VH-VL binders against q0atu2. Designs and how they scored, part 47

Target 1, 119 residues: q0atu2
Amino acid sequence: MLDKKARIRTSREYRNVFEKGKRLSGRFLIIYYVENALDNNRFGFITNKKIGMAVIRNRIKRQLRAIVREYQGQVKNKHDIVLVARAGIGKSSFEGMEKDYIAIMKKAGLFARNANKID

## First folded at step 18 (VH-VL)

Design ce2
Fold by ESMFold2, look of step 18:
Structure ce2 (fold): chain C 119 residues (1-119), chain A 119 residues (1-119), chain B 106 residues (1-106)
Amino acid sequence: as target 1 above (119 residues)
Amino acid sequence: QVQLVQSGAEVKKPGSSVKVSCKASGYTFTSNYMHWVRQAPGQGLEWIGWINPETGHTRYNQKFKDKATITADESTNTAYMELSSLRSEDTAVYYCARTDEWYGYMDVWGQGTLVTVSS
Amino acid sequence: DIQMTQSPSTLSASVGDRVTITCSASSSIGYMHWYQQKPGKAPKLLIYDTSYLESGVPARFSGSGSGTEFTLTISSLQPDDFATYYCQQYDSYPYTFGQGTKVEVK
């Protein structure tokens, strides 16, 4: 589970990332990201009803949280990052989501150098 | 049913102002951003800007930054757009449209308000 | 600004025809939304995220594409489909629409 400090919690916190942040689209994910004024990163997760019913949306969020936890030590600090599930994400495997996340985070410049040495 | 109902057509003189309203019903007003889009006669669609109805924060297309002022009133579930210093090229139909900010599709549109600027 | 160029600007077609509309972006974008507009009416969302149909949109509509090239296809044109179609990007500010493609009776 992500630590309490590493979670984006409120609507206003999420919307700050949308309003101030940069956006990159991958195959299954979109990320929004912005520098924050903290010493740490915070992560948020977005699905909508077009993804599926609640059980499907909750499963997707659990999978994304697991991916973020696995790679969080590689992420450059001081960023708020929101992962948005695209409509096609239900067709992806966990591995597919993971590969997409890695690619997007590299393109955004959010992984520290040597990111590939951990996985 | 989700619905956006706009104020009626306006005929204005050059140099004057107009304020168009967009009343939302059938959903939680602050759950979505409200956008404004113009369509000049026989022309395509141009994005004007959005408002976060939770906070009143706005973002404008630079083309319209000194022309349009977007506001919202949560107590009446109504968004507004004021156009200032009207000129003949401001003659257009103006639409409000609801958007899921993370995904960007405009899934509900108002019927449009024709603003005609003539001497 | 990301410019969205639709082709063709106008096409003439008959009921039953297969219709293809293209939308070309001036730089790579992640996905495309498509709208239908009939005279005197507001635009209506047809397709979101490149290829997914909005609720109530008939299966004869489809979308595809990636990068800078996207298409909207109507597999068998129906009388209700004579309209103007717009593509829309949400990749970067300002959000932009294509100039429109009018599908009219041959």
Scores: ipSAE 0.857, ipTM 0.922, lowest interface PAE 0.6, mean pLDDT 92
Fold by ESMFold2, fold request of step 22:
Structure ce2 (fold): chain C 119 residues (1-119), chain A 119 residues (1-119), chain B 106 residues (1-106)
Amino acid sequence: as target 1 above (119 residues)
Amino acid sequence: QVQLVQSGAEVKKPGSSVKVSCKASGYTFTSNYMHWVRQAPGQGLEWIGWINPETGHTRYNQKFKDKATITADESTNTAYMELSSLRSEDTAVYYCARTDEWYGYMDVWGQGTLVTVSS
Amino acid sequence: DIQMTQSPSTLSASVGDRVTITCSASSSIGYMHWYQQKPGKAPKLLIYDTSYLESGVPARFSGSGSGTEFTLTISSLQPDDFATYYCQQYDSYPYTFGQGTKVEVK
């Protein structure tokens, strides 16, 4: 689970990322991101009903939180980042989501240059 | 059922203004952004702008920034668009459409309001 | 601005025909939404996220594409499908639609 400090909490906090941030699309994910005024990063997660029933949406959010937690130490600080699950994400494996996350975070310039897991 | 009901057709003189309303029902008004879209006679669709009904924040297509003013009234679940300094080229059908801001498809549209600007 | 160019602008077809509409973006985008509009009516969401059908849309509709090139296909045109179709990008401001493709009776 992510620390409470690392979570985007309110609708207004989420919408600030949408309104002020940049977006990039991957195969299974879209990210929105914006610099914040804090010392740390915060992460948010978005699904909608078109992705599936609540059990499926909650599973996807849990998987995305696990991926973010795994790599959060490699993310440049002072960013609010929202991960948006695309309609096709339910057909992806955990590893597929993970690879997509790494690729889009690198493209956004949000990872350090070699932000992969240790072999 | 979710629906958007717009105000009726308007015939206006050049130089006047018009305010089109869009009343939402069947969902939580602040859970979605509201967009306005223009369709001139025999033409395609043009995005005018959006409003965050929670905060009143707006974003405009730069083409319409000095023409359109988008507002919302949460107490009546109604979005508005005012067009100023009307000219004959402003003759069009104007639609409101809701989106989930993260995904961007307009899943519910108002019926459209014809604004005719004629001498 | 990302310009969306649809081809063809007008298409004459008969019931039973396979219809293909293309939408070309002036720069790469992540995915495409498609709308159907009949005369005097508001547009209706048809396909979201390139290839996913909105609820109630018949299975004869399909979408595909990536980058700058996207397609909408009707596998066997039905009388209800004579309409104008629009693609839409949500990648960057201003959000833009294609100019439309009118599918009419041959």
Scores: ipSAE 0.872, ipTM 0.932, lowest interface PAE 0.6, mean pLDDT 92

Design ce7
Fold by ESMFold2, fold request of step 22:
Structure ce7 (fold): chain C 119 residues (1-119), chain A 119 residues (1-119), chain B 106 residues (1-106)
Amino acid sequence: as target 1 above (119 residues)
Amino acid sequence: QVQLVQSGAEVKKPGSSVKVSCKASGYTFTSNYMHWVRQAPGQGLEWIGWINPETGHTRYNQKFKDKATITADESTNTAYMELSSLRSEDTAVYYCARTDEWYGYMDVWGQGTLVTVSS
Amino acid sequence: DIQMTQSPSTLSASVGDRVTITCSASSSIGYMHWYQQKPGKAPKLLIYDTSYLESGVPARFSGSGSGTEFTLTISSLQPDDFATYYCQQFDSYPYTFGQGTKVEVK
């Protein structure tokens, strides 16, 4: 779904976002983010067992990846971004998660400004 | 199964140091951050700092940055906190507690170590 | 620092009473966590993410709130519930706890 280079891969890369990043809370998500030294964005996804069984957690991650992929072209580059699912997310709809993601990303200032016309 | 077992009570003189240990068992030591929390006699809880046991990275409450040194030994699954230049106001029970860093709540606590500083 | 003020500081109650403890934060926070501490014992996680019970916590406990105001409620106090309760924020450094609410026998 997401390109390999757009994924946070290692525990240390994830923890760098936690240790150095800013965080914002939504209804179903917390998003941590920090500037990186790359040309591109990277995304990470966190669930824990309090959310539900593995089938539920995997479904949540799949849905969040789909949301991120849909909006990735609008996200300002050079950021590592971790989406942390909170306990209530298992009962939310895909649409609810999507709205939450959009709201947090706007508050964080991570969406690019309006597209400029190309002459 | 998950346990944090702390070293025994200490009685120390002003100006000395103490090193409290916290041995973890029943989980993968590096999968969680370890925190230290103090509780002065008859008082509430105060966060001291955390350690990432994977890397040894730490974060301190500014109040304790010159008082406490937090370390971890992955080979023995043990976290440590050293208190330096002890004064009578350092008398307290000191707890270790683990977190999943993304979620922040402390789900397992050590039994506490009483450090008494008496002239 | 986000200062957390619990109310009341001490609460006298009888078995069967409905008990409500509030935690007021000096700044808006996303999620509140609650701990129970009995005399001579370590704190124990009670409620995480504002309203979710830790495993093994009786259903008589509940949590709610948002922004700067959060509550812990015990619907029918039991003998095991006489303890001190702490709220905790993990939103910004330093992490802070409320000063505690001691629930004692009336």
Scores: ipSAE 0.813, ipTM 0.908, lowest interface PAE 0.7, mean pLDDT 92
Fold by OpenDDE, fold request of step 22:
Structure ce7 (fold): chain C 119 residues (1-119), chain A 119 residues (1-119), chain B 106 residues (1-106)
Amino acid sequence: as target 1 above (119 residues)
Amino acid sequence: QVQLVQSGAEVKKPGSSVKVSCKASGYTFTSNYMHWVRQAPGQGLEWIGWINPETGHTRYNQKFKDKATITADESTNTAYMELSSLRSEDTAVYYCARTDEWYGYMDVWGQGTLVTVSS
Amino acid sequence: DIQMTQSPSTLSASVGDRVTITCSASSSIGYMHWYQQKPGKAPKLLIYDTSYLESGVPARFSGSGSGTEFTLTISSLQPDDFATYYCQQFDSYPYTFGQGTKVEVK
């Protein structure tokens, strides 16, 4: 589980990221990201019924949280980042999700300088 | 039973304004963004803009920023679009459409409202 | 703006035919959505996220593509499929649609 302060928690916070942030599409994910006024990053996760049953959605969220947690120390600070799981993510492996996340985050320039990320 | 019901056809003179309504039912009105789309006779679809019914925040296609004003009334589950300074070129069927903002597709559409502008 | 160009604009086909509609984006996009519209009716969502069928859509419909090239395919055209089809992107504002492809009876 991510630290409480590292979580986007309210609908208002989520929609703020959507409305004011930038968007980048990956193979299985879309990320929305915007600078915040905090000293830390916050992460949010979006799934819907198009992905599958609740068990599947929960699994996907758990996997995405694990990925985010692993790399969060290498992400530039002061960002709100929402990960949107697209329909095809249910067919992806954990490694595939991780690779997609890394690729999108790199493209977004959200990793800190000299961060050593491996696809 | 998700449904969007729009107001009836309008016939307007050039220079006048018209306000089209879109009443939502079968779901929580504020849980989805409402989009407006135009379709001129025999032509394709043009995105006008969306509104966050929860906050009233809007985003417009620059093409319509001076033409359309989108609003929402949570108390009546109704979205509105006002068209000003009507011209013959504004003659079209106007649709409201529900979206999950994170996914970008319009899964429920109103029946459309024909606005005819003629002298 | 991202321009969406469909090909062809009009397609004449017979029942049972395999129909392919292409949508080209002026810039690379992540996902494509497709809509079906019949005369006098509102569009309805047909395919989302490039290749996934909306609920109730027959399996004869399929979508594929990536980058700037996307395709909608009807494996065996049925009478109910004669309509106009639109692709749509949401990668950048403004959201844009293709100009439409009218599938009509030969």
Scores: ipSAE 0.926, ipTM 0.960, lowest interface PAE 0.5, mean pLDDT 96
Fold by ESMFold2, look of step 18:
Parts: C-alpha cells; structure tokens; sequence
Structure ce7 (fold): chain C 119 residues (1-119), chain A 119 residues (1-119), chain B 106 residues (1-106)
C-alpha cells in the first residue's frame, strides 16, 4: 500500500503535474513527472473508459500501485509522478507492465541508485 | 449527447477583434481541457492552445500567444477565444475541441466558426 | 517543434482500392492520433494511440507505426471514405498535425 502522503490526491495536484511536468511514453504507460517542494515522492494513476470497464480499470490501477510500491525505494525523492495507462495495457501481463515501468523510469532518470545496472 | 456548439460566422475589418464562443453540453465542463484549432482556407490544422476550465490556466502555441486569448466561464459551460488586431492572414475556420489532458486525442469537436477578415 | 509530413498530399483512388497514408515525424514520438475531415465538417477522431479505432469507425481502417513513421490504411476504399486525413502528435508542445492527405475520387 502507498502511504497516504505518497499519493497525489486532488485534481489541482494532478493537473499541476500535467501542466508543469515532463512526459515520457513507454509501451503500456505514459509517465508525467515534476519536482515538488516536499521531502517525499507522490504518485498518481490515470485510466479512462477506453481502457475497459471499471473492474478492468480498477485491476490495472491495483497492479500499477503494486509495481510502484515494489520500486519506490529506488526513486529519487521530491517528485510528483503520474502513471497513465495506455490503450494497450489490458493486453499486458503484470510482468510486462513492470518491465515497462522500469524502462521508462530509467529513461526519465528517476532512479536514485544503480540497483538496475550491471557494472 | 456530448456536444460543442460554436458561435456563428463573423466578417471583420483589419485591426478589429473577434470573440468566438464554444458552449459545451452533455458532460461536466471542468472534467476536460478545451483546445482551439485553426484551419486557414485550403490549409491543414494548427493548434492554438488549451485552457484548464477548472482554474483558467492556459497554454499557447507560441505562434499565437500575442494573437489569441482563451478564456472559460464555468457558469455558462462556455469557452471563448478572442483574436485581436485582425489581419487578412487570420481568415480561417476556428474549432474548439475537448481532450482528456492525459491522452491528447480530441474526441469531440465544435462545428467550427468561420472568421473572415476583409475590408 | 515536431514537424509532421504526410504523404501523399493528395491521392486519387477508386472504390475498392487499398489506400495507405504515411505520416513522418521529424523526431521520434510515442504514439499517433488520426482524424478524418469531410468537406464542410469538423475533423472527427478516427484512430487513437496509433492503432486503436474510435467507436463507430469501420474495421477497414487500421493504423500502425512507431518512432518516426506511422501509417493509416483503408483496406478497401468505400464512397464514404473520400475525405482529408490528418495525423496528430501530443508528445511535445506545440501540438502539431500533419498537413493533411486528401483522398479523392479518380
């Protein structure tokens, strides 16, 4: 479970990330990210009806939260990060989402240490 | 059900201004950003900018930042675009279009407003 | 600015033809949206996120591509398909459209 303080909560907080942040697209995900003025990271999750019915969208959000929780210790602090589910995400396995998350977070330079590097 | 209805065609003299309206219905007005797109005669589509109708925040294509002013009125579910210092080159059809800001496709368009600038 | 170049600019075709329209981006983009515009009407969303058909779009339409090269294909052109088609990127500001491809009757 993500700590309550690690969650983006309000529409204004989400839209600040969209309006001020950078965007990177992966295979199943898009991330938006921006530095915040806090001592911690916050995460947000976006799906829409083109992804599928509510049951499917809720399952995808749960899977993404689990992935974020698993890797949150590697993420550089002081960022608001929004994960946006792409249309093809319903065809992805948990492993596929996880690999995509790792790849785009590395490309964004958001991992704080070389835990995912060889040499 | 979801509908964007724009104001009627305008014929204007050079140096004047025009304010085009876009009235939204069938959805919660503040749940989506509103974009403006122009199409000069015989030409393609050109993005002008967007407005966050919740806050009034805007973003402009730099090409139009001194030409267009985008506003929104929550009480009437209406977005506006004002064009100032009109020149013949501003003759075009102007469209409003809504987006989910996270995904960027324009899923509903207004019917367009022809603005003709002529002496 | 990401420049989007469609080819061809104009395409003459007959009913039943396979039509392919390309959209080339000046730098790599993650996905592409496509719109159809008929004379005197507003554009209409056709394909989102490169390859997904908007609701109500006939199955003869398809999209594909990645990086800098994207295509829209109509497998068997129908009379209703004579229109102008635009690609659109949302990866960076300013958002840009291709210049359009007019598909007209031969």
Amino acid sequence: as target 1 above (119 residues)
Amino acid sequence: QVQLVQSGAEVKKPGSSVKVSCKASGYTFTSNYMHWVRQAPGQGLEWIGWINPETGHTRYNQKFKDKATITADESTNTAYMELSSLRSEDTAVYYCARTDEWYGYMDVWGQGTLVTVSS
Amino acid sequence: DIQMTQSPSTLSASVGDRVTITCSASSSIGYMHWYQQKPGKAPKLLIYDTSYLESGVPARFSGSGSGTEFTLTISSLQPDDFATYYCQQFDSYPYTFGQGTKVEVK
Scores: ipSAE 0.829, ipTM 0.915, lowest interface PAE 0.7, mean pLDDT 92
Fold by OpenDDE, look of step 18:
Structure ce7 (fold): chain C 119 residues (1-119), chain A 119 residues (1-119), chain B 106 residues (1-106)
Amino acid sequence: as target 1 above (119 residues)
Amino acid sequence: QVQLVQSGAEVKKPGSSVKVSCKASGYTFTSNYMHWVRQAPGQGLEWIGWINPETGHTRYNQKFKDKATITADESTNTAYMELSSLRSEDTAVYYCARTDEWYGYMDVWGQGTLVTVSS
Amino acid sequence: DIQMTQSPSTLSASVGDRVTITCSASSSIGYMHWYQQKPGKAPKLLIYDTSYLESGVPARFSGSGSGTEFTLTISSLQPDDFATYYCQQFDSYPYTFGQGTKVEVK
């Protein structure tokens, strides 16, 4: 799991990203991102009941956290990033989610230049 | 049951102001953003703006930035929209609508408030 | 602003017909939402995230599309389906709706 300092935790923090940040839509995800005043990145995850039962939502969040954790060292620093799981994500494989995340993050220019990214 | 109940129809003179209310029930008022949407007679839907009821932060359609003022009262679970300097062109049904800000669809609507501006 | 153009503006059809409504966005968007509105009533969410039915919406409704082209389809029109339909984007501000498609009885 992500360290506590790497997590967006409060409603205010989440909504700040929504209100102040940029967004990009992927196949299964939308990311909202904004620069922060910290020395680290923070990640947030949004799901809703339309994705499925609590067990499904929790699974999706675990998978997204795993993906974010895997690539967090390659993400440009000083960003708050919220991953919003869209309705179709429930039908996606882990690999599909990962590919979508990578594609969106690349499009957003949030990966470090020298990052070893999986295409 | 989740519902939004708006104030009644208004008949106003040109140059006057009107304030429409939207009372929310059946859910946590601050958990969703509240949108206002206009529909002129026989016309389509037009987005006016939204408010974060938790903080009072608003975002407006530039077209309505000088026309509409959106506010919210958490203590009464009520959102408001004030229209100033009313003109005949402001005659329309005005709707409040709840949204999960991350998902951008309006899943619950008020019944609408007709504002008629006439000499 | 992202312009949303629906086609057609008016559609005359009979019960049992297959009905297709298109919505074209002036710029590429990620997802499209659809609403149904009947005379004197508030809009009702019909489809969200391009292709997912809101709770209680009959299976004869479907949505598809990507990029700038999206469609709402009613596989077999029922009497309860005569209404005006709107598409909506939220990719950029201001949020915008299509001008609407009125589905009326032939």
Scores: ipSAE 0.884, ipTM 0.949, lowest interface PAE 0.5, mean pLDDT 95
Fold by ESMFold2, fold request of step 22:
Structure ce7 (fold): chain C 119 residues (1-119), chain A 119 residues (1-119), chain B 106 residues (1-106)
Amino acid sequence: as target 1 above (119 residues)
Amino acid sequence: QVQLVQSGAEVKKPGSSVKVSCKASGYTFTSNYMHWVRQAPGQGLEWIGWINPETGHTRYNQKFKDKATITADESTNTAYMELSSLRSEDTAVYYCARTDEWYGYMDVWGQGTLVTVSS
Amino acid sequence: DIQMTQSPSTLSASVGDRVTITCSASSSIGYMHWYQQKPGKAPKLLIYDTSYLESGVPARFSGSGSGTEFTLTISSLQPDDFATYYCQQFDSYPYTFGQGTKVEVK
């Protein structure tokens, strides 16, 4: 689970990331990201009904939160980051989602230098 | 059940303005961005811009920034687009269409409003 | 701006034909969306996220592609499929549509 300070909470906070941020696409995920005025990162998670029923969407969010928590110490600070689950993610494995997240975050340049865990 | 209903056809003189309305029903108006799309007679589709109905924030295709003004009124669940300084080449059908901002495909469209500019 | 070029612009076909429409983007995009439009009607979402059918769309429609090249295929054309088809990108501003492909009766 992420700390309360590391969560994007309100619709307006989420939409600021959409309106002001950069966008990168992966296989199952898109990330949006923008610098914030805080000392820390904040993360948000988006699913829609095309992913599946509520139990499926909740499982996907749970899995994505676990992935983010595992790598959060390696992410450069001062960013709001939204992960958007795309169609097809419900059939992916946890490992597949994890690999997609790592690839996107590397492409975005969001991992801190000397972060050997992701090589 | 989800529906976008646009105002009726307009015939306008060059140099005047027109305001097209798009009334939403069957969903929470602020849960989706509203887009405007132009289709000139016998031609393809051009994106004009979007509005965040929660905040009134907009984004425009640069081609239309001096032509179109997009607004929304949450109290009536209605989006508007005003076209200014009308010219004959502004003759087109204008559509409203909603998106989930994170996913971007336009899943519901209004029926279209024909704006004809003639002297 | 990402330019989207559809091929062909016009396609004459008979019921039962396999129809393929190509959309080429001027730079790489992550996802392609497709719309069907019949004369005098609003566009209708057909395929989202490159390959997923919108609710109510028949299984004879399919989408594929990645990078700069995307296709829409109708495996066996039906009378209801004579229409104009548009591809659309939402990856970067301004959002753009292809110029359209009109599928008409031979």
Scores: ipSAE 0.801, ipTM 0.908, lowest interface PAE 0.7, mean pLDDT 92

Design ce7
Fold by OpenDDE, fold request of step 22:
Structure ce7 (fold): chain C 119 residues (1-119), chain A 119 residues (1-119), chain B 106 residues (1-106)
Amino acid sequence: as target 1 above (119 residues)
Amino acid sequence: QVQLVQSGAEVKKPGSSVKVSCKASGYTFTSNYMHWVRQAPGQGLEWIGWINPETGHTRYNQKFKDKATITADESTNTAYMELSSLRSEDTAVYYCARTDEWYGYMDVWGQGTLVTVSS
Amino acid sequence: DIQMTQSPSTLSASVGDRVTITCSASSSIGYMHWYQQKPGKAPKLLIYDTSYLESGVPARFSGSGSGTEFTLTISSLQPDDFATYYCQQFDSYPYTFGQGTKVEVK
């Protein structure tokens, strides 16, 4: 799992990202991101019942956390980033989610320079 | 059942103001953002703005930033929209609508409030 | 602002007809939502995230598209489907709707 300090934890923290951040849409995800006043990045994950039952939602969150964890060292520092799982994410493979995440993060310019990213 | 009930039709003179209410029931009021949408006679839908009922934070369409003021009262589960300096072109049906802020669709609508502005 | 242009603005059709409504965005967006509105009534959510039906919506409705072009299709028009339909984006502020497509009886 992500380090506790790398997690968005409260509703207020989440909504702060929504209200003050930028958004970008991918195939299965929307990311919201905003600069924070910390020395580290924080990540949040949003799912809803339209994705599926709790088991499905938890699986999706687990997969997204794994992806974020893998690439967290390549993300520009001092950002709060919320990943919103869209309705179609259940039709995606893990690799598809990963590809989508990387694409969105690149488009957002959130990866550090010279980072090794998947194609 | 989730429901939004708006106040009744209003007839106002130019230059006056009107405050429309939207009472929510069947869900936790602060768990969703409340949007307001305008529909002039025979016209389409126009987004006015949203409010975070938990904090009172608002965001407006620039077109309506000087026209509409959106507020919320958690104690009564009621959202409000006040229109100031009414003109004939403000004549319209005004809707409140519940939204999951992360997903951007309005899944529950009030019945609408007709505001007629005439001299 | 992202302008949403629906086509056509009005279409006349008969029960059983296949009906297609298009929504064009002035810039690329991720997802499109669709609403149905009947006279004197509030809009109701019909399709969300481009192609997913809201609960209670008949299977004859479908949505598709990507980028700047999106479509709402009714495979076989039923009497209950005569209404005005609106597309909506939320990719950028302000949220915007299409101008609407009125589906009326031929």
Scores: ipSAE 0.924, ipTM 0.957, lowest interface PAE 0.5, mean pLDDT 96

